# VHH binders against q07589: the designs that were tried, part 6

Target 1, 356 residues: q07589
Amino acid sequence: MSRILVIGAGGVGVITALSLWLKKESDVSLVVRSDYDRVLKHGYTIESCDYGRLEGWRPHHIYSSVEDAASAADNQGYNYIVVTTKNIIDGPVNSRVSNIIRPVLEKNKELHGPQLTTHILLVQNGIDIEKEIWAEFPREQYRYTVLSGIQLIGSTKIGSGHISQVGQDHLSCGAFDPQDAAAIQAANDFVRMYSNEGQNFVEFDPRVRYSRWKKLLYNAAINTSTALVGLDVPRCLEFGVNKKSTEIEVFHPAMREIIAIAASEGIIIEEEFITMFTEITRKKVFKPSMCVDCEKGQLMELEVILGNPIRIAKRNGVATPTLSILYNLLVLVQAKLKERKGLLKFDEKTATLVDE

## First folded at step 15 (VHH)

Design o6
Fold by ESMFold2 at other seeds, fold request of step 16:
Structure o6 (fold): chain B 356 residues (1-356), chain A 116 residues (1-116)
Amino acid sequence: as target 1 above (356 residues)
Amino acid sequence: QLQLVESGGGLVQAGGSLRLSCTASGSTESMGWFRQGPGKEREFVAVISGSGGKTYYVDSVKGRFTISRDNAKNTLYLQMNSLKSEDTAVYYCAARGYEGWSFDYWGKGTRVTVSS
């Protein structure tokens, strides 16, 4: 029976843990930070379009930190680490994915040596998110695979220990390295352990890089634009000059630039997806995730969504006029958020950043 | 080590045509063309999928250039029509291996000069 640690207890992480728990094929642990005491004593209240209402629900194990989960007395290590946190590589160093997962990788290595391969599933937005893991954990020293989880779900935490899922869970899971047989098998096994037939939708993703670049059309053009201006997509479209300028001058050009960058990496994305991503959100009066994060004063996944593709574009000689302006403005928004959170300090006497 | 060898470059009048080819020493996934004009950085031009069923072109060459491949011969082609002075460059063939995350294999280039 696979031992699975889910890191992150937002709406995505809790529904992930619930889906695995309902299948009854895995031993499910969840790291619950701020809500730990409430969930320990009372469990979760979950209102799910996939699973109905649950009250007092807990996975098999709950921990207040990753360190505690790794050190647990009855812990035999973990077969899977499922990371559902936002990937903020320009945020605090202790929030970087490599640092978040390190205690578990070290403990698994201590307990099992070469016998246990740890499967790291990144349920996070963006591209090149796997490369930090490969760089930080040399394969001669660690036994692991890196898996991609592309999730579309409408699930939010609406109170302490209270989750509302109003959008059906769709998960695509695959191997970042398509030549890694162990990773491919682990991804297929996860699909089986996560699938609750007739309730959620789960599939193996044989083309992880294609799928992530395709989703980046939405994330790099729409998610970012709404975050910059604090508007849902319908308002962005209706408020544009002649109700056209946002689509024609912002969304579509940004998406075309992403398609060009992906193509320069050998990944061809069909141009009809430009229209598809615009149209599926045109009439949906709700704010995309990055817009919501910004309005809650939380840092954005800016580098994995815009920074990384722009760096690839520079290397490959692909012009990104629309993405570059959007990125540079959002860098300022991110700095404003960091200053409010105390992560960045400006000395008004010298008009300079304070080194700390 | 995969080897790529371009050929077909030369001098051509504006409005004219040239066909570039690139022979690979083995099978590849996606293949593409990049170019570097005088005093400029290398830039992406076009790509074709491993099967040959999908293509992409940058706007500056769309409708004028056609990328194709013959997998039996491990050969990539670039048919360049309606050539302009701005197309003057060294053209590089690039390939992605089946293990590759990006274009890791490059030819040495073939020079195309478009004269008036």
Scores: ipSAE 0.560, ipTM 0.865, lowest interface PAE 2.3, mean pLDDT 91
Fold by ESMFold2, look of step 16:
Structure o6 (fold): chain B 356 residues (1-356), chain A 116 residues (1-116)
Amino acid sequence: as target 1 above (356 residues)
Amino acid sequence: QLQLVESGGGLVQAGGSLRLSCTASGSTESMGWFRQGPGKEREFVAVISGSGGKTYYVDSVKGRFTISRDNAKNTLYLQMNSLKSEDTAVYYCAARGYEGWSFDYWGKGTRVTVSS
């Protein structure tokens, strides 16, 4: 029986834990931060279009921190670590993915040495998100794989211990290293453990790199633009000059730049996806995730969505005028969010940051 | 330890044509061309998929350059037509291995000079 630790108890993480729990083939642990006491006492209330209504539900184990999950006295370590938190590279150091997972990797190494391979599934947006893991955990010293999870699900926390899922659960899971047989097997195993017949859709992704670059068309052009202006997609499109300027002068140019950057990395994305991603939410009055994060005063996944592709473009000699403007304006929005959260201080007497 | 060797560079008049070749020492995934003009940074030009079925060109060369490959010979080509003085550069062959995220293998380059 696989022992699975899910990190992040937002709408995605809780449904992930529920799906694994329903299969009765995994020992499912969930890290619950702010809602820990309530969930311990009363469990979750879940309203799910896929899995039905549950009252008082808990996975097999809950913990208030990753450190507690790693140091539990009867814990035998974890086969899978599923990371569903936002990846905020420019955020607090203790929120970095490598620091979040380190207690579990160290405990697994202590308990099992090289006999247990830890499978790290990153259910996060962006590109190059696995590189921090590879840099911080040398493969000579740690036994692990890194897996990619691209999840399309409409699931949110609507109150303490209350999850609403109105969008069907779709997960594609694959290996970041396409030549790592252990990673490929682990991704296929996760697909089987997550699949609930007739209730969700989950598949193996043989081309993780292509899939992440393709999804970046939407994320780098639309997620970012809506976050900058605080509007849903239909409003962004209708409010444009002549009802056209947003798509022709912002969305499409940004997407073409992503296609060029991917091409400079040897990944060819079909231009037909520019139209597909522009149209997929044209009539859906909702704010994409980055816009929602900004509205809630939470930091954005800015670096993995825009910073990383722009750095690749600079190395490869690819022009990014649209992405660069979006990025530099969102850096200011991110700084404003950091100031509100006390992570950044401006000295108004000197008109400088405190550290400058 | 894939090796890439370019050939076919030279002097050509504006409006003329030139074909570059790049021979790889083994099989590759995507292959592409980059170029570096005098006093400039290296820039991406074109890419072709491992199978040869898909291509991408930067706007400045679309319709003038054609990238192709012969996988039986492990050889990449760049047919350059309607050359302009701005195409003057050292052209580099690049290849992606089946294990890589990006172009990890590079040739030493071949010089193309377009005279007015």
Scores: ipSAE 0.642, ipTM 0.894, lowest interface PAE 1.9, mean pLDDT 91
Fold by ESMFold2 at other seeds, fold request of step 16:
Structure o6 (fold): chain B 356 residues (1-356), chain A 116 residues (1-116)
Amino acid sequence: as target 1 above (356 residues)
Amino acid sequence: QLQLVESGGGLVQAGGSLRLSCTASGSTESMGWFRQGPGKEREFVAVISGSGGKTYYVDSVKGRFTISRDNAKNTLYLQMNSLKSEDTAVYYCAARGYEGWSFDYWGKGTRVTVSS
């Protein structure tokens, strides 16, 4: 049986652990940081459109840290590390994905050397998220694969140990390197272990980079805009000038810019997806994840969703007037969030940042 | 290493036409054209899918340029009509290999000068 460590106990991570647990084909561990004591004592309360209501639920194992989970894998290690944390490159150094997964990779290497391949599944938004892992863990020294998980789900932690899932779980899982046979096999195995027929939707993704650029239409245009203004999508659309300006002057131009950037990287995204992503939530009174993150006072995945595409655009000579305005305003929102969390300090006497 | 060789550049008057070619030494996935004008950074122009079934053009060339490919000859084309002075640039052929995700292979470029 595969031993699977799920890192991140937000709405995505808990439903990921639950889906794996229900299939009964894997040994499921979950890292539960702030909620550890509550979950240890009472378990999770889960309200899921896919699985119904569960009370007092736990996966096979819970840990308060990745370090503790790595220690518990003494003689077996973990076959999969499933990263469901927000990818916040501009956040605390300990929140970098490479630093989060390092204890498990080091433990697997110590215990098994080349005999155990670690399958790292990134269930995170954005593009170029795999590059940090390839840069930080030389293939000469570590045996691993990097897998992509593109998830469309409406799942939120609404309280300590309490998860609300209002949107059906769709997961597309594939290999970042399409020439890596071990990664392809591991992605297919994960699809099998995660699929609960009739309840969730899980598929192998043979074109992970195409799929991530496609999802970026939604994330770079809509997720960002709603976060900036604190509104659900229907309100953004209805409050626009003549009930049209938001989609015509903000969403569509931002999405067209993403299509141009993807094209400059050799990836052609069909323009019909502009309409599809605009319409899929037009009537759904639901705040996208970045908007929810801002309301919770949590940092946004700003760089992997908007910063990285803009940097690619600059290198490739692609104009991004709409994305650039969104990015620069959201940099200010991110700084405000950092200040509230004590990660950034402004000296009001000098009107300057302290040591920044 | 995959090699890309452009040809077909030259001097043309505004309103004229020119056809660029790029021959690859082997099979490729997506292929595209970039250009670098005098004193400017290199910029993306157009791309075509590996199968040839899909294309994308930047707005400044839509309706005037046509990208195409002949996979039997491993050759990429750019038909450039209604040329303008701002189209003056060195044009670079780029290709994505089946093993790669980005344009990893580049030609040395061919110069197009639009006068008048």
Scores: ipSAE 0.586, ipTM 0.878, lowest interface PAE 2.2, mean pLDDT 91
Fold by ESMFold2, fold request of step 16:
Structure o6 (fold): chain B 356 residues (1-356), chain A 116 residues (1-116)
Amino acid sequence: as target 1 above (356 residues)
Amino acid sequence: QLQLVESGGGLVQAGGSLRLSCTASGSTESMGWFRQGPGKEREFVAVISGSGGKTYYVDSVKGRFTISRDNAKNTLYLQMNSLKSEDTAVYYCAARGYEGWSFDYWGKGTRVTVSS
């Protein structure tokens, strides 16, 4: 039975743990953090379009920190580390994914050396998110795979220990390295362990880089725009001049720029997806994840969604006038959020940022 | 290791045509062309899928340039028509291996000079 550690107890992480728990093929641990005491005493209340209403639910194990989960690994370790936290590479150093997972990787190595391959599943948005892991954990010293989880789900933490899932869970899981047979097998195994027939939709992804660039059409153009203005997608479209200007002059140009960047990396995305992503969201009156994060006062996944593709564009000589404007305005929104959290300090007497 | 060799560069008058070739020492996934003009940074021009069925061109060359490949010969082509002085550059062939990484293989380039 696979031992699975889910890191992150937001809407995505809790439903991920629940889906694995319901399948009864895994020993499921969850790192809860701030809600730990509430969940320990009362469990989760979950309102799920996939699974119905649950009261008092807990996975097999909960922990208040990754360090505690790693210590509790005893003599077994974890087969999978499922990272569902937001990937905020411009955030606090302790929030870097490599730092989050390090205690578990070190414990697995202590217990098993090269005998256990640790499968790291990144259920996070963006591109180039796997590169930090490869850079920080040399393969000569660690036995692991890096898997991609592209999740389309409408699940939100609406209170302490309270999860609302209004959008059905679709998970696409694959290997970042398409030549890594162990990663391919681990991704297929995860699909099987996560699938609850008739309730969620789970598939193996044979082309992870293509899939992530394709999703970036939505994330870099629509998700970002809604976060900037605090509106759902239909309002962003209907409020445009002549009900068209934001679609024609913001969303579509941003998506075309992503297609150009992907092409400069050798990944050709079909232009029909520009229309597809616009139309499937046109009538869905809900706020995308980045908009929700911003309204909750939480930092955004800005760098993995916009920063990374813009840096690629600069290296490859691809123009990004629309994405660059969106990025720079959102850098200001992110700075505002950081200042509110005490992560940035502005000296109003000198009108300068305090270099701390 | 995979080697890429460009050919077909030269001096041409504005409005003229050139055909560039790039021969790979083995099979590749996507292949593409980049260029570096005088005093400029290298920029992306066009890409073709491994099968040859899909292409992408930057706006500045659309309708004037055609990318193609012959997989039996491991050869990439760039047909450049209606050339402008701004197309003057060293043109580089790039290839993506089946490893799934970005363009990891590059040629040494072939020079195209467009005289006005």
Scores: ipSAE 0.549, ipTM 0.863, lowest interface PAE 2.5, mean pLDDT 91

## First folded at step 16 (VHH)

Design q2
Fold by ESMFold2, look of step 16:
Structure q2 (fold): chain B 356 residues (1-356), chain A 116 residues (1-116)
Amino acid sequence: as target 1 above (356 residues)
Amino acid sequence: QLQLVESGGGLVQAGGSLRLSCTASGSTESMGWFRQGPGKEREFVAVISGSGGKTYYVDSVKGRFTISRDNAKNTLYLQMNSLKSEDTAVYYCAARGYEGRSFDYWGKGTRVTVSS
C-alpha cells in the first residue's frame, strides 16, 4: 500500500487527501498547520459536490509540520509527496518547495538509501516549477521523480476545519520527463489511486509541458488581470470599453503572447484556445485563484505564472508588451502584500526600502 | 549528442528569396529557426512540430517565410520570400530533444545578408 504525504491543507489539499482516502488503496497523511488541534479533536467538516457531506473526517494520519511527518515515517518512509501549496518563489525561503519537501526526502534517503524512489507530485500552477527540485537535489544523491498535477477544482477552506467544494474535481497527472519510465508508471499509479469512478475525473497526462503552457493562457491573461483589479471575469468583460476592450485589448493579446513564448520553446498551442478560455468563465460569476489570494491578503503565484514565461521570452527574443505591463503592476501589488505581512518594510522618512 | 548543420545562407537583394536548410544527425521533436541581427539579441522566428503538422511564425515573417521538414532526411527548411533589410541576420537551427528542455540543440548558424 503506497504511503502518501499530502502537504498543504487548503481546499485543494484536503480534497486531494479525501479522494485518496476514499479509494482505500493508499495510506494517507496530511500536513495540517494552523488547524491541527481542531482537526485532531473534531476532524474536518466537508461539503463536496463530488463526495457529499462528511462530518468529523480525517485521513489516516495528520501532522502539524512536514518535519513531524518525516520523523513519524518509521521504517517505511513515503512513496509519494504531494505538494498542494502555492508556489511563491519570491516569498520567504522556508516556503520554497525544495525547503518544504527536504525533511521527507532526507528521511526517505536515511531509511532506504538510493533504493526507494520518492515520487514528488507538484499540484501547483505555472511553468518551470520542477526546475527548483532538479537544481536542489542532485540525482546521484537522491532517487526521485517529479510529477505534474493539473487540478481543476473549486474547493475552498471556509473556516477552521471546514471545506467547501463547489467545483468538480478534475486531475490530470503526468511526468515532467516524458521519457522517464519510472515517472510515467508513478503518474499512472497515482491516477489509479486517486480515481473514484462516478465521483471525480482523473486522467494521465502524456504531454505535461503542453498542458501547462495551454493552461497558462488563462492564468497569465485572466487570473492576473482579475487579481490586478479585484473583479470576477464577467465584470471584467462587461465593464470594458463598449463591453469589448478587456477581451480584445487585454485578454487576447496576453494569450497571443503566451502562445508565442510557448512556440519559442517548441510547444505549439492552438489559437482556438484563446476563444475557449475567454468564454469558459463568461457565464458564471467566478474569481480566479490569484484574485482570491490577493483579496485574502495572501501572496500570489506571480513568478511561476508571469515571471517565468517573461524570462523565457527575454531569452528567446519574444515581445511581451501586454504581459510585461501586467507583470510590472502585479509586482507592485505583491510588494504591497509583502509589506502588510511584514516581509517588506518601507522607511517613509527616507522614502526608501529598509534593507533586510 | 545530436548535431545540427545549417546551409543556404548568402547575399540576396531586397525582395528576393532564399532557402535555408538544417540537417540533423538524428531524429528530433520540434525544430525551429532563430536569428540574430547585427547588434541585436537572438530572436525566435518560427517552429515546426515533430510530425511536421503544426507550425508557428512570428508576425514579422508571417506570409513571407515557410518552415517545413523532411523527417526521412532529418532536415529542416526555411523558405524565405520577399526579403527585407531587417531580415539580415545569422540564422540558427534549433531542435528540441525528447528528454531535454525545448531547443537544447543548436547549429552554429548561417549568415543571411539582405542588400538594398
Scores: ipSAE 0.722, ipTM 0.917, lowest interface PAE 1.5, mean pLDDT 91
Fold by ESMFold2 at other seeds, look of step 16:
Structure q2 (fold): chain B 356 residues (1-356), chain A 116 residues (1-116)
Amino acid sequence: as target 1 above (356 residues)
Amino acid sequence: QLQLVESGGGLVQAGGSLRLSCTASGSTESMGWFRQGPGKEREFVAVISGSGGKTYYVDSVKGRFTISRDNAKNTLYLQMNSLKSEDTAVYYCAARGYEGRSFDYWGKGTRVTVSS
């Protein structure tokens, strides 16, 4: 039975753990931070469009930290690490994915050396998110694969130990390296272990880079714009000049720039997806995730969604006038969020950053 | 080690045509052309899929340039028509390997000069 550690106990992480638990093919551990004591004593209350209502539910194991989960792995380790946290490269150092997963990889190495291969599944937005893992964990020292999870789900934490899922879970899972046979096998195995026939939709993704660039059309153009202005998509479209300027002057140009950047990396995205992503939420009065994060005072996944594509564009000589304006304004929004959280200090007497 | 060798550069009058070739030492996934004008940074021009069925061009060359490939010969082409002085650059062939990396393989470039 595969031993799976799910890191992140937001709406996505809890439903991920539940789906694996219901399949009864996995030993499921979940890292629960702020809600640990509540969940230990009372379990989760889950209202799921996929699985119905559950009271007092727990996975097989819960831990208050990744360090505790790694220590408790005993001499068996974990076959999978499923990372569902937001990827905030410009956030606190301990929030970097490599630092989050390091205790588990070090423990696996300590206990069994090359006998245990750890499959790291990144259920996170953005592009080039796998590169830090490859850079930080030399394959001479560590046995692992890196898998991509693209999840479309409407699941949120609505209270301590209380999860509401209103959108059906769709997970696409594949290997970041399409020539890595072990990663391909592990991705297919995860699809099987996660699939609850008739309740969720789970598929193998043979073209991870294509899929991530394609999703970036929505994330880099729409998720970012709504976060900047604090509006849902229908309002962004209706409030535009002549009810047209938002899609014509903001969404579509940003998406065309993403297509150009992907092309400069050898990945051709069809232009019909510009219309598809513009229309998919036109009539859905719902704020995208980056907008929600900003409203909650949480840092945004700014670098993996906009920063990384813009750096690629600069390297490849691709013009990004729309994305660059969005990025630079959102850098200011991110700084504002950091200041409110105490991660950035501005001295109003000198009009300078304290550490500058 | 995949090798890429460009050819076909030269001097041409504005409004003229030129055809660039790039021979690869083995099979590749997507291939593309980049260029670097005098005093400028290298910039993306066009890409073609591994099968040859899909292409993409930057706006400045659309309708004037045609990218194509012959996989039996491992050769990439760029047909450049209606050339402008702004097209003056060293043109680089680039290729993506099947491991799913970005454009990791590059040629040494071939110079194109467009005269008024």
Scores: ipSAE 0.723, ipTM 0.918, lowest interface PAE 1.5, mean pLDDT 91

Design q4
Fold by ESMFold2 at other seeds, look of step 16:
Structure q4 (fold): chain B 356 residues (1-356), chain A 116 residues (1-116)
Amino acid sequence: as target 1 above (356 residues)
Amino acid sequence: QLQLVESGGGLVQAGGSLRLSCTASGSTESMGWFRQGPGKEREFVAVISDSGGKTYYVDSVKGRFTISRDNAKNTLYLQMNSLKSEDTAVYYCAARGYRGWSFDYWGKGTRVTVSS
């Protein structure tokens, strides 16, 4: 039975843990930070379009921190670490994925040496999210694989210990290294362990890099634009000059730039997806996730969605006029959010950043 | 280690044509062409998939350049038609390995000069 640690207890993380728990093929642990005491005492209340209503539900193990989960790992360790947190590489130091997972990787190495390979599943947006893990954990010292999870689910935490899932869960899981046999096997095993026939959709992704670049068309053009202006997609389209300027001058050019950047990395994305991503959200009066995060005062996944592709473009000689404007304006929005949260201080007497 | 060797560069008049070749020492994933003009940074030009079934071109060369490959010969081609003076550059062949995320293998380049 695989031992799985799910990190992040938002709407995604809790449903992830529930889906694994219901399959009865895994020993499921969940890190529940702020809600720990309530969930320990009363469990979760879950309203799920996939699984129905549950009261008082807990996975097999609940921990208040990743450090506690790692310390509780006896001679067993964890076969999988599933990271469902948002990847805010320009945020607090503890929000870096390498720092989040380090206690578990160090403990697994200490207890098991080469006998335990740890499968790190990143259920996060963006590109190049795996590279810091490879850089931070040299493979001669650590036994692990890195897996990609692209998840589409309508699940939110609506209160302490309360989860509402109104959109069916679809998970696409694959290996970042397409020739790592252990990673491919681990991804296929996770698909099997997560799949609840007739209730969710889970599939193996044989082309992780292609899939992430393709999703970036939407994320780098639409998710970002809506976050910048605080509008749902239909409003962005209808409020444009002659009801055309948003798609013609913002969405489509940004998506074409992403296609060019992906191509400069050897990943060819079909231009038909520009129209597809524009049209699937045209009539949906709903704010995308980055827009919602910004409105809640939460930091955005700015660097993995815009910063990383722009850095690739500069390296490869690909022009990004639209993406660069979006990025530079959103850097200011991110700074405003950081200032509100006390993560950035501006000295109004000197008109300068403190500790710049 | 994979080796890439470009050939076919030379002097050509504006409006003319030239065909570049790049021979790889082994099998590759995607292959592409980059170029570096006088006083400029290296820039992406075109890419072709491992099977040859998919291509992408930057706008400045689309319709004038054709990328192709012959996998039996491990050879990449760039047919350049309707050449302009701004196409003057050193052209570099690049390849992805089957484990690579990006173009990890590069040739030393072949010079193309377009004169009036």
Scores: ipSAE 0.697, ipTM 0.910, lowest interface PAE 1.5, mean pLDDT 91
Fold by ESMFold2, look of step 18:
Order: structure tokens, then sequence, then C-alpha cells
Structure q4 (fold): chain B 356 residues (1-356), chain A 116 residues (1-116)
């Protein structure tokens, strides 16, 4: 049985662990931070549109840290590391994905040398998220693959040890390097281990970069806009001037800019997806994930969703007037969140930022 | 190492036409054109998919430029019609390899000068 470590115990991570656990084909470990003691004692309460209500549920193993999980794998290591944390590269340094996964990679290497290939599955939003891993772990020294998980799900943590899933789970899993046969096999194996027929929807993704750029239409235009104003998608659309200005003057222009940026990277996204992503939640009253994160006082995945595409646009000579305004306003929202969390201090006497 | 060689640049009057070619030394995924005008930053112009079935053009050239490819010859083309002085630039051919994360392969460029 594959040994799978899921890192991140938010709405996505807990449902990921549950889906793997229900299939009964893998040994499922979950890293739980602030909720560890409560989940150890009482388990999770899960209200899931896919799986129903579960009370007192735990995966096969829970740990309070990645370091503890790595130590517990002393005999075997982990075949998969599934990262479901938010990718906040402008946040605390210990939140960097390379730092998060390093204890497991080092332990696998110690136990097995080249005989165990570690499959790193990034179930995170954004573009270029794999580059840090390739830069930080030379392939000459480490045996691993990097897999992409694009999860479309409406699942949130609504209390300590309490998960509410109101949107059906759709997972697309593929290899970031489409020429890496081991990664392709690992992605297909994960699809099999995650698939609960009749309950979730899971598929292999043969074109990971295309899929991530495509999802970025929604994330860079809608996820960001709703986070900026604190509204669900139906309200954003209905509150616009003549019930039209939000989609015509904000969503669509931002999406067209993403299409242009992707094209400048050699990836052609069909314009029909502008309408598709505008419409998929028009009548569904719920807030996208970035909006929810902001309301919970959590930092946003701003750089991987907007910063990275804008950097690409600058290198390639692609104009981004709409994305740039969204990005710069959200940089201010992110700074406000950082200030509230003590990660940033403004000296009101001098009207300047305090360096620590 | 994939090699890209552009040709077809030259002097042309405003309103005229030119056809650029780029020959690749092997198979590629998508291919595209970029350009760099005098005193300006390099900018994206157009891209075509590996099969040739999908294309994208920036607004400033849409309707005037046509990108195409002949996979039997590993050759990319840019037909430039209704040329304007603003189109004056060095034009660069770019290609993605199937493992590539972006346009990893670049030609040395071919100069297009539009007079008027």
Amino acid sequence: as target 1 above (356 residues)
Amino acid sequence: QLQLVESGGGLVQAGGSLRLSCTASGSTESMGWFRQGPGKEREFVAVISDSGGKTYYVDSVKGRFTISRDNAKNTLYLQMNSLKSEDTAVYYCAARGYRGWSFDYWGKGTRVTVSS
C-alpha cells in the first residue's frame, strides 16, 4: 500500500485525506496543526455533499508537524507528499513549500537512497508553483517527481475539527513534466487511489500547464475581485452597473489578459472559457476561496495567482492594465492582513514601514 | 540543442507586405513570434499550437498578421500585411520543447524596417 502524507488540514486537505482513506488502497497520514489535540481526542466532524456526515473520523495517522510525520516513517518513508497548504511565498519563511517538504525528502533519502522516488503532489492554486521545488532539490541529489493537483471543490473548515463540503470534489491530477514517465505513472496511480466512483470526480491531466493557465482565468479575475470587495460571485455580478459592468469591465478584461500572457508562454486558451468561468457560479451563492481566506484573516495566494502572471507579462511585453490594478490593490489588502498578524509594522509617528 | 533560424526580413514601404520564416532543427511544441522595436522592450506578437490548429495574436497585429506552420518542414511563418511604421522591429522566432515550461528556444532575429 502506498504511504501518503497529506500536509494541510483545511477544507481541501481533510477531504483529500478522507477520499484516500475511503478508497482503502493507501495508508493515509495527515498533518494537523492547531486542531491536533482536538482531532486526536474527538476526530473530525465532516458534513460532505459527496460522502455524507461523518463523526469522530480520523485518517490512519495524524501528526502535529511534518517533522513528527517524517520521524514516524522511520521504517518505510512516504511514497506521496500531498501539499494542500496555501502557497504564500510572501509569508513566513517556514511556510515555503520546499521547507515544508524537506524533512520528508531527507528521511526518504536516508532510508532508501535512490530506491524510493518521492511523489510531490501540489494541490495548490497558481502558476509556476513547481519551479521552487526544482530549484531547491537538484535531481542529481534527490529522487522525486512533481505532480499537479487541480481541485475544484467547495470545502471549508468551519470550526475546530469541523469540515463543511458543499461543492462536489473534482480533481485533475497530472505531471508537471510531461516527459517524466515516473511522474505520469504516479499521477495515474494517485487518480486510482483517490477515485471513489459515484461520489467524486477524478481524472488524469495530460496537459498540466494548460490546465493551470485555464484555471487562472477564474482565479486571477474572479477569486481576486471577490476577495477585494468581500462579496460572492452572484452579488458581484448583480451589483455591477446595469448588472453588467463587473463582467464586462472587470472579469472579462482580466481573463483576456491572462489568455494573452499564457499565449506569450506558448499556451493557447480558448476564448470560450471566458464565458464558461463567468457563468459557473453566477447563481451559486458562495464566496470563492481567496475571499474566504481574506475574511478569516488569512494571507492570500496573491503572488502565485497574480504576481507570477504579471512578472511573465513584463518579460514578454504583454499589457496587463486590469490585472495590474487588481494586483496592486490586493498588495495593500495583503499588507493590511500582515499588519494585523504582526508580520508587518507601520510606524504611525514617522508614517513609514518599520524594518525588523 | 534545438536551433531556430529566421529569414525574410527587410525594408518595406508602409502598407506593404513581408513574409518571415523560421526553420527549426527539430520538432517543437508551440511556436511564436516576438519583436523588439527601436528603444523598446521585447514584446509578444503571435503564437501557434504544435498542430497549427490554434493561434493567438496581440491586438495591434490582429487582422494584419497571419501565423502558420508547416510541420513537415519544421518551419514557422509570419505573413505581415498592411505594415505600419510601428511594426519596425527585430522579429524573433521562439519555440517550446515538449518538456519546456515556456519559450526556451530563440532565434537570433531578422530585421524588419517599415518606411513612411
Scores: ipSAE 0.704, ipTM 0.913, lowest interface PAE 1.5, mean pLDDT 92

